# Designs tried in a protein design chat: VHH binders against q9y6x5. Part 172

Target 1, 379 residues: q9y6x5
Amino acid sequence: LPPKLLLVSFDGFRADYLKNYEFPHLQNFIKEGVLVEHVKNVFITKTFPNHYSIVTGLYEESHGIVANSMYDAVTKKHFSDSNDKDPFWWNEAVPIWVTNQLQENRSSAAAMWPGTDVPIHDTISSYFMNYNSSVSFEERLNNITMWLNNSNPPVTFATLYWEEPDASGHKYGPEDKENMSRVLKKIDDLIGDLVQRLKMLGLWENLNVIITSDHGMTQCSQDRLINLDSCIDHSYYTLIDLSPVAAILPKINRTEVYNKLKNCSPHMNVYLKEDIPNRFYYQHNDRIQPIILVADEGWTIVLNESSQKLGDHGYDNSLPSMHPFLAAHGPAFHKGYKHSTINIVDIYPMMCHILGLKPHPNNGTFGHTKCLLVDQWCI

## First folded at step 7 (VHH)

Design ya77 (framework vhh_8dlx_2)
Fold by ESMFold2-Fast, scan of step 7:
Structure ya77 (fold): chain B 379 residues (1-379), chain A 119 residues (1-119)
Amino acid sequence: as target 1 above (379 residues)
Amino acid sequence: EVQLVESGGGVVQPGRSLRLSCAASGFTVSSNYMGWVRQAPGKGLEWIGDIYSGGSTFYNPSLKSLVTISRDDSTNTLYLQMNSLRAEDTAIYYCATGLDYESDAFDIWGKGTLVTVSS
């Protein structure tokens, strides 16, 4: 039977939560599998961009999902919220479920992973759920396991997305130990449910399972606000995205807007598009605006208002607080192996290898993940 | 140490209801995924439904309107309520759970309880 892979994401699962809280079910999973302690995500460290980087192996400037809110200067289209289903936004890359369906006469299944309810290059996941945050983890898991067992052509690639701990990280902040402990214990229980469900259905022995996340979380405060209204009048620009990376489209001369912003706060960096640091790989796309503001960790950009967020992400991808982890178990993976760091774009070529798919050109390096795999030498 | 003991099986007339119980020892029912599976004479195993550690239940769509899974955390017991029993429901009923992440197999099953639906 062809190899099978289930990719699970818990949104906003900061890597160091593993050191500060107890995860008995996740630790049992890791004991017989592999753990990558830090995954270096792509900039900006937001949900839609990083979830699409996981499944394409591309930087945001290459796959085109450059933020959760976007404007395309060439076509004049707006990505007005995260539920925009226009294929235009997703068509600059080919995600792994499309490759899986086109190369090997295999099916894909998806429970809420970003992009899976959109036809991309005229191909939609064979089985999918329209995004709805109200659908329980248990219902998502039930659908995925039913599709893994009852599909022809067989489902060989399946995805499962869960909104926590990101939603609670925003609401309570990652330093609220009481509330975060409760939330993270529930996630660990869901991981336990996942493993036992796969065992009871006879899937566990022959299925490769990856548990990962798109980014971390950092503590915010009402004492750490940057008020753009104190820097520049609203008539000078159109705001495409606000915090912690503001995307500014000037209505007047770009230099005048830049000059009003560049020295306004010691807690943000102001970049003309061509001056964005090369290490971000965040420059060569029409959806990246002429001026980008990057707030320092824990600082929130506002428009003469308070922020209700006690936690946020989107910050510099070199920050450990922005890093998720990756754990994996299954016939493709070593048992009891710990690895320090990989890049989030490295996940895609590794998954293609496991599934026997030829990857599309990508920014990942297969060599970075070789030590995780039983059929590879890591010397 | 760890074991599951099913009870409540027997002979039942068509159209009636029956509740099976599964007494667990050596572990906590409320902290683990559990389910019910049956095997009719000469047939393979048929999944009935599951209860997750959080209390959510999921059922075989063919059986959803006819069965209910519940638990009593204070007595560490899992239940299967069956309504409108038919001759085709004659089977050995098993409760099951997984506790050993290292085995890569179904870890713990009861011995089963026989339900016979006959007039």
Scores: ipSAE 0.000, ipTM 0.245, lowest interface PAE 16.2, mean pLDDT 88

Design ya78 (framework vhh_8dlx_2)
Fold by ESMFold2-Fast, scan of step 7:
Structure ya78 (fold): chain B 379 residues (1-379), chain A 118 residues (1-118)
Amino acid sequence: as target 1 above (379 residues)
Amino acid sequence: EVQLVESGGGVVQPGRSLRLSCAASGFTVSSNYMGWVRQAPGKGLEWIGDIYSGGSTFYNPSLKSLVTISRDDSTNTLYLQMNSLRAEDTAIYYCASGYDLYEGMDVWGKGTLVTVSS
């Protein structure tokens, strides 16, 4: 039988939530599997960019989903979370489900993972659900498990995406212990349901399951706002993305716009594209705008308006508050092993190895994940 | 020893065509995902396209009408055919395979420089 993998993402699951709250179901999962305590995500630390990095093994500048809001000056196309289904935006990389389907006798299944309802290089996941945030976790899980158990050719790669704890992290902020405790307990209950469903269907013992996330969350405040309208008149530029990383397309000379912005706030760094720090790997794509503003952790860039968010992400990827975790269980993984840190781009070559796929060129390093796998030695 | 060696780069006039070659040793091109990636001066890596073991090809949509990837299994060689070259195509072109068992990463060639100028 071919190896099978289910990749599950709980959006915005900050790594240190595991140490500050109780997760009995997740702890039972980890006890017979592996835990990576920190996953260093890619910059910018946003949902669409990092979810695509997980399944391509590429930095954002290489896979082309460089933000949750993008503009292409040549085609005049605009990308947003409400306008994300044009293949144009996704076609700069080949995600793992496309690679999986190109090998003999393999299918892929998807419940809401970003990009899976879009034909990429004329290939769409064999079984998928069109994105709809109103669809319950239970319905997503029922479809995925049905497809894993009843498909021909067999589903060997499946994805499952859930919007929490990100939505509540934005609404309440990660430091709201009462509300976050309730949300995180519900997520742990969903993990328990997932494991129980896989056991009832006879899938548990032979299925590799990865539970991970795209980023963390940091506390924001009405006391930590950067009003961009105090720095520069909006007639001087087109705003492509706002906070906490603002993407600025100048309508006048770039140097003049830069000079108006560079000393506006002590809590914001202003970069000409060529001056963006090399460690971000966020420079070499035409979708990255000529001027990028990067707010300090917990600071929100606004246009003379109050922010609706008490928590946010998108900040510097060196910040521990931006880091998710990775837990995994299944025949490919050791039991009871804890690992400190991997890069989010390392997940892709690891998944390719588990599935017996030949990966496309990528930025991950398979050696970083070897200690997690039973068929590898890291000594 | 697993190795990729690119050839065929050089100076070419705008509007012309050029074919790059990639010779593989230590493994077979027909048994691996093989791809072409380029890096223009001051820019990041741009994926051009891949060919998988069964012979099917995938291309960057912005380049699809301008490039063709093929292979010759008898000579263990991968090709990139480029048509209607423009100054923006000036880059170092890399041949890559999907997985390196020795290093746990992709196998890349050293690159071949293509300069499009008059």
Scores: ipSAE 0.000, ipTM 0.165, lowest interface PAE 19.5, mean pLDDT 88

Design ya79 (framework vhh_8dlx_2)
Fold by ESMFold2-Fast, scan of step 7:
Structure ya79 (fold): chain B 379 residues (1-379), chain A 118 residues (1-118)
Amino acid sequence: as target 1 above (379 residues)
Amino acid sequence: EVQLVESGGGVVQPGRSLRLSCAASGFTVSSNYMGWVRQAPGKGLEWIGDIYSGGSTFYNPSLKSLVTISRDDSTNTLYLQMNSLRAEDTAIYYCATGYYDESWFDPWGKGTLVTVSS
């Protein structure tokens, strides 16, 4: 009987929401499982980059999904998360569902996880749903549980992605306690329904379940805007990505563009590509632009316009507001164990271990997650 | 003692709609998994759909466009709304429940008969 794993992501679930709001269903899940209180994600702290880091164990400069909007200077291709299904963008890494299918004659299933509706190295998830934000959590869960029970070769790795609380975090901001309380209660109810369904189907005791997220959320304001048009004219550059990390492709001399931007705002750091801090691991990829602007937490970069976002992410990955959590339950995991911090790239080698897969070379450290696992010596 | 009482069945013409009720006593519907199943004459049991404690609803894909499950927590009652009824919908309809634990306990009602007659 091969081990099985279900990986669930609630987009934008900031770690300290667990301390500021009540989650009775998630607390019951954690009581008989494990909790990692903070997961240090990769820079930039955006959805597509971090979801791909979870399933590859690689920094963004290594897996190639370096932003939600990208330009590749070598091939002259443009990427937008709204319309681009070109395998070119995803082929710089091998995600776990591909590894799972290529070893031991196993199947993978996916409900909306970024990249799962794209053939990567000529391999697509055995069962998948084309991305559509209008599809309910219940329909995604129905398909996943059906595939877990009724597949040959057996589905051993399954993923489920949900857009909340990220969408509401952007709309209301994380400091809107009334609206965020309502949204987070709904998510806790969905977690309760997930557990209840797995129990009714007889899966609960033998399935490994990970609940995690890609990033957090911070409060933004109309009082914290950086107007890029006050620094430099549009004719000088092509804008590849805007906020809170702006990707600038100069149309003229790079040094001239840099000098116009460098002292424009006290709330923004301006980097030539080779000067990007080493701790970001955000330098060695053709999709990273010659000049990068990094806004301070809660500041929004705009072009002579007001921003309607009351919350955002993408900021420095050292910020606790950008960190998600990880909770897990199942035969591979200890019961009632709390761990302080892991890196988001550590999730991949841990999942490979649980599934008995040989991981591809990655930036994760298996030792960071071994205390979560029953078959490991933690000391 | 857990008891479920189904009502609302009867003879209905093809193409019409019908709403069935399940009144619960001895437990709280909002705290439990609840579902609807049916058994047509000479056939096995067919799951129609479920509602979970948090309010999430799941339907048999073959029936999803034709049915809606809801509950009224204040009256401790579960409902099944059926639209565009056809002769093949003729069956005894049962509500059922399960507890939020590893053990399935399955109190079933006595059922309510729906006959779709031309």
Scores: ipSAE 0.000, ipTM 0.354, lowest interface PAE 13.9, mean pLDDT 88

Design ya8 (framework vhh_8dlx_2)
Fold by ESMFold2-Fast, scan of step 7:
Structure ya8 (fold): chain B 379 residues (1-379), chain A 118 residues (1-118)
Amino acid sequence: as target 1 above (379 residues)
Amino acid sequence: EVQLVESGGGVVQPGRSLRLSCAASGFTVSSNYMGWVRQAPGKGLEWIGDIYSRGSTFYNPSLKSLVTISRDDSTNTLYLQMNSLRAEDTAIYYCATGYDEYSGFDPWGKGTLVTVSS
């Protein structure tokens, strides 16, 4: 029988939460598996970009999902979380579930992972759920485990996405220990339910399971606002995305807009597209706007208003507060091994290796994940 | 020993067409998926398209009308046909094989440079 892999994401699970809160179920999972303490995500440190990087192994400039809100100047199309189903946005890369279905006679299953309810290169996940945040974790898990046990051709790659702790991180901020403790305990209970369900169905011993996340979370404040309206009038530009990375489409000369924005705030960097730091790998895509504003950690860009968010993400990917973790268990993984850091783009070639798939060209390095795997030599 | 050698690049004027070749040795093109990737000087990777063992092709949608991937199984060679070349097509072009079980971006040579200028 071919190897099987379940990839689970808890949106916005900051790596430091593991150190500051108790996770008895997750710790039992890690004890018999592996832990990567920090995963360096891609810039911008946002949900859609990083979830697509996990399953393609590509930087955002290469896979084309460069933000949670995007504009294409040639086609005049707009992307957002309420308008994300046009294959146009997703077709610049080939995600692992498409590769899984096309290289081998295998099926894929998906419970809400970004992109899995969209036909990409005329291929949609064999089994999937249309995105709906109201659907419980239990219902998502029940569908995934049913498909893993009852499919022909067999489901060998499955994904499961959950919106917490991101939603609560935004609402309460990561420094709210009382509310975050409650939320994180609930997530640990869900991990316990996941393991118990897999054991009851006879899947646990032969299934590879990865638990990870797309980004972390940092504390915001009403004392740390950048009012864009004090810098420039609305008549000079169209705003494609606001905070903490603002995407500016000039209505007048680009240089004039840049001059009005530069030096407006000591807590924001202003870049012409060609001046964006190379280390971000965030420059070489038409969906990246002519001017990008990057707020410092914990600062919120606003339009003459207060922000409701007590926590946010999207900041510089070098910041530890933006980093998630990765834990894994299964026949492919060592037991009781801790690794310090990998890049989020490294997850894709590792998953391809586990599944016996030939990866598409990608920015990951298989060597970075070798020490996690039982069939590899770690030197 | 497995190797892929890209060729056919050079200086071309805007609006013209160019065909790049990727010659394989120690490896059978028709038994593997293969693709083309490009990288402009100082810039990121851009996926162009793939061809699978049965001959099905998948392209970057922004390039689909401008490029065609094909192969000649008798000469063990992969091709990239490019039409209506633009200045932004200036890049080093690499052929990549799906035979690499360890890394996804592993160009098997130095690539072939295409410069589009008037």
Scores: ipSAE 0.000, ipTM 0.344, lowest interface PAE 14.1, mean pLDDT 89

Design ya80 (framework vhh_8dlx_2)
Fold by ESMFold2-Fast, scan of step 7:
Structure ya80 (fold): chain B 379 residues (1-379), chain A 118 residues (1-118)
Amino acid sequence: as target 1 above (379 residues)
Amino acid sequence: EVQLVESGGGVVQPGRSLRLSCAASGFTVSSNYMGWVRQAPGKGLEWIGDIYSGGSTFYNPSLKSLVTISRDDSTNTLYLQMNSLRAEDTAIYYCATGPDYYEYFDYWGKGTLVTVSS
């Protein structure tokens, strides 16, 4: 029988939440599985970019989803709606559900993971739900488990996306222990529901399950604002993305715009595209704008207004506050093993190995995840 | 074209209740993250609360039990119910929207003024 894998993402689940709050259901999952304490995500540390990196094993400059709001300089197209079904934005990479469907007579199933309702290289997930954040976790879980049990050809790869704790992290900030405790307890209860449903349907013993996230969250404040209007008039540029990484498309000479911005704030770095630090792997794509502004952790870029966000992400991917975790359980994984850190791009080649798929060329390193797997020798 | 038009403001007596409306066009309220924000004279913006596309609501703890956010998906309208109004609630009230995956508000209405006075 072919191996099966369910990939679950809880958006914005900062790694150190595991140490600051109680997760009885997740801890039971980890006790019989593996935990990677920190996953170093890709820059920028935003939802769409990192979710696509998980399933492609590529840096953002390579897979083309470089922000949640994008402009393509070659085609002059704008990406501003998460429900935009234009394959153009997604076609620079091959996500794992496409790889899964193309190599043998296998099916994929998807509940809300970014990109799964879009035909990518003329291939759409065999079973999917159109992206709609109003659909409950229970409905997503019911559809995924139905497809895992009742598909021909068999569903061997399934994915499930949930928008919390990201939404609450933005509203309350990660330092609001009362509200975050409530939200994180609900997530732990959902993990318990997931495990119980898989057990009741006879799926648990033979299914590999990965629980992970795309990024973390850091505390913001009205005392930490960068007012872009204080440094440059909006007539000089078109704003493609704002905070905490601003994407600037100059309407005039790029050097003049850069000179007006370069000393705007001591809490923001201003880069010409070719000067973006190599460690970000955020340079070689037409959707990366000529000037990028990167705010320091906890600082918000605004246009002559206040910000209501008490938490945010998108910051430097070296920051521990931006890191999610990865937990996994199933026949492919060791029991009770803890690992310190992997790169988020390493998840894709690991998943390909579990499913017996040949990965597309990617930026991940299989060796980084081999210690998690029962069929691999670990030094 | 995305438009948000707030209504229902005006002069109201202390202790009374008031319901504000936000009529949305150019997008569907049930598919978007929606919120209410206010600005009192001479003060900064204060977040009141919001509603996710799925119907989950979150409120500023300082306003607990005094406000309720709801929507009517059939009329594409967002509501803010306010109870036990005080002079301190005098402000311009804004309706704002962004997608659930997006971490800030993309679009704001022009605001509606609420004055709490005798």
Scores: ipSAE 0.000, ipTM 0.132, lowest interface PAE 20.8, mean pLDDT 88

Design ya81 (framework vhh_8dlx_2)
Fold by ESMFold2-Fast, scan of step 7:
Structure ya81 (fold): chain B 379 residues (1-379), chain A 118 residues (1-118)
Amino acid sequence: as target 1 above (379 residues)
Amino acid sequence: EVQLVESGGGVVQPGRSLRLSCAASGFTVSSNYMGWVRQAPGKGLEWIGDIYSGGSTFYNPSLKSLVTISRDDSTNTLYLQMNSLRAEDTAIYYCATGEDYSYEFDYWGKGTLVTVSS
């Protein structure tokens, strides 16, 4: 039988939560598997961009999902709703479930992973659920496990997405130990439920399972606001995305807008598109706007109003607070191995290797993940 | 010092409903993985369903529309609600629990007999 892989994401699971809170179920999972303590995500450190980078192995400028809110200057299309199902936005890359279905006639299954309810290159996940945040973790898990056991051609790649701890991270902030402890304990219980479900269905011993996340979370404050209206009037520009990375489309000369913004706050960096730091790999795409504002960690860009977010993400990907982790278990993975760091784009070529798929050209480096795998040499 | 005591079994007519109880001592039901398993005369063990510490419930697909597992945290009791009982549901019903770290059933009750006959 071909190898099988289940990829699970808990949105906004900051890597150092593992050191500051107790996760008995996750620790038991790791004991017989592998842990990567830090995953360096792509810039910007937001949900749609990083989820698509995990499954394509590409930087955002290459796969085209450059933010959660986007504008394409060539086609004049807007992507502002998280439920936007226009394939146009997703067609600049080939995600792993598409490759899985097109090579060796395999099936894919998806419970809510971003992009899986959209036909990409005329291919939609063989089994999927339309995005609906109200659907319980239990229902998502039941569908995924049913499809893994009862599909022809066989489901060899499955994805499962859960919105927490991101939603609570925004609401309470990552430093609210009382509320975050409750939320993280619930997530650990769900991980326990996941493992137990797989064991009861006879899937556990032969299934590769990856548990990861797209980004972390940092503490915000009403004392750390950047009021964009104090810098520039709305008549000068169209706002494509606001915080913590603002995407500015000038209505007047770009240089004039840049000059109004560049010294407005000591707590944000203002970049002309061509001056965006090369290390971000965030420049070569028509959906990246002519001027980008990048707030310092913990600072929120606002339009003459208070922010109710006590936590946020989207910040510089060099910040440890923005990093998730990766844990994995299954026949492809070593037991009891800890690794320090990989890049989020490295997950894709590793998953292709596990599934026996030929990867599309990508920005990941397979060598970075070799030590996790039983069939590879570390050096 | 874990103890599980099933109750509520007996003779029941086809088409009727029955609720089984499992009284737990030595641990808290809301903090533990628990399940129901049955064994019909001359047959092997058949898994009915589970309730996990987080509250998630999972059922044998063949029984999904016929059973519901719940718990009462105030009385430290696990329940199995069975509807539309048929003669083939005649079995000894066991409740069981496992330590979360074991991910298996480590402790079983003695069972309660359910006989579905007219």
Scores: ipSAE 0.000, ipTM 0.322, lowest interface PAE 13.5, mean pLDDT 89

Design ya82 (framework vhh_8dlx_2)
Fold by ESMFold2-Fast, scan of step 7:
Structure ya82 (fold): chain B 379 residues (1-379), chain A 119 residues (1-119)
Amino acid sequence: as target 1 above (379 residues)
Amino acid sequence: EVQLVESGGGVVQPGRSLRLSCAASGFTVSSNYMGWVRQAPGKGLEWIGDIYSGGSTFYNPSLKSLVTISRDDSTNTLYLQMNSLRAEDTAIYYCATSGYDEYEYFDPWGKGTLVTVSS
């Protein structure tokens, strides 16, 4: 039988939550598996970009999902969360579920992972759920486990996405210990339910399970706002994305817009597209706008208004607060092994190895994940 | 050990056709998935298409009507045929393969071949 893999994402699960809160179920999972303490995500540290990087192994400038809100200068199309089902936005890369279905005549299953309800290169996940935040974790899990057990061709790659702790991180902020403790305990209970369900269905011993996330969370405040309207009038530009990375499309000369913005705040960096730091790998794509503003950690960019967010993400990917973790269990993984850091783009070639798939060209390095795997020499 | 050498680039007029070649050494193209990617000035990598070991081809939908990927197994060479070239096709073109063994997952490619479409 071919190997099977379930990839689970808890959106916005900051790596150091593991040190500051108790996770008995996740700790039991890790005891018989592996833990990567920090995963260095791609810039910008947002949901759609990082979820697509996990399943393609590519930087955002290469896979084309460069933000949660985008404008394509060549086709003049606009992307928002409300129109994410247009294949145009997703077609610059080949995600692992497409490769899984085309290389090995196998099925893929998805419970709401970004992109899985979209036909990409004329291929949609064999089994999927349309995104609906009101659908419970239990219903998503029941569909995934049913498909893993009752499909022909067999489901060998499955994904499961959950919105927490991101939604609560935004609402309460990561420093609200009382509310975050409650939210994270519920997530740990859901992990316990996941493991129990897999055991009861006879899947646990032969299934590889990865639990990870796309980014972390940092504390924001009404005392840390950057008001763009203080520096530039709306008539000079079109706003494509706002905070904490603003994407600016000038309506006048780019240099004039840049000059109005460059001294707007000591807590914001202003970049012409060609001056964006090389380390971000965020420059070479038509969906990256001519001017990008990057707020310092914990600062929110606003348009003459207050912000309701007490937590946010999207900041510099070198910040530990933006890093998630990765835990894994299954026949492919060592037991009781801890690793310090990998890059989020490294997850894709590791998953291809586990599934016996030939990866598409990617930015990951298989050597970074070798020590996690039982069939690899890491010294 | 593994080497990919792209050739066939140059300056070409808009509306014309061009065929690029990728000669492989140190591995067999018919045993590996092979692909073409390009990078225009100031742009990221754009996937063009792939050919699998069994001969099946997959293309970027934006380019499907404009390009054809083929291979000659006897000469261990991969080809990219491009038709109706436009200024926006100006790029460095790379061929790539999905690792030459089970331990290499970042696909190696050559130095590329520059295609300039100008009047």
Scores: ipSAE 0.000, ipTM 0.246, lowest interface PAE 17.5, mean pLDDT 88

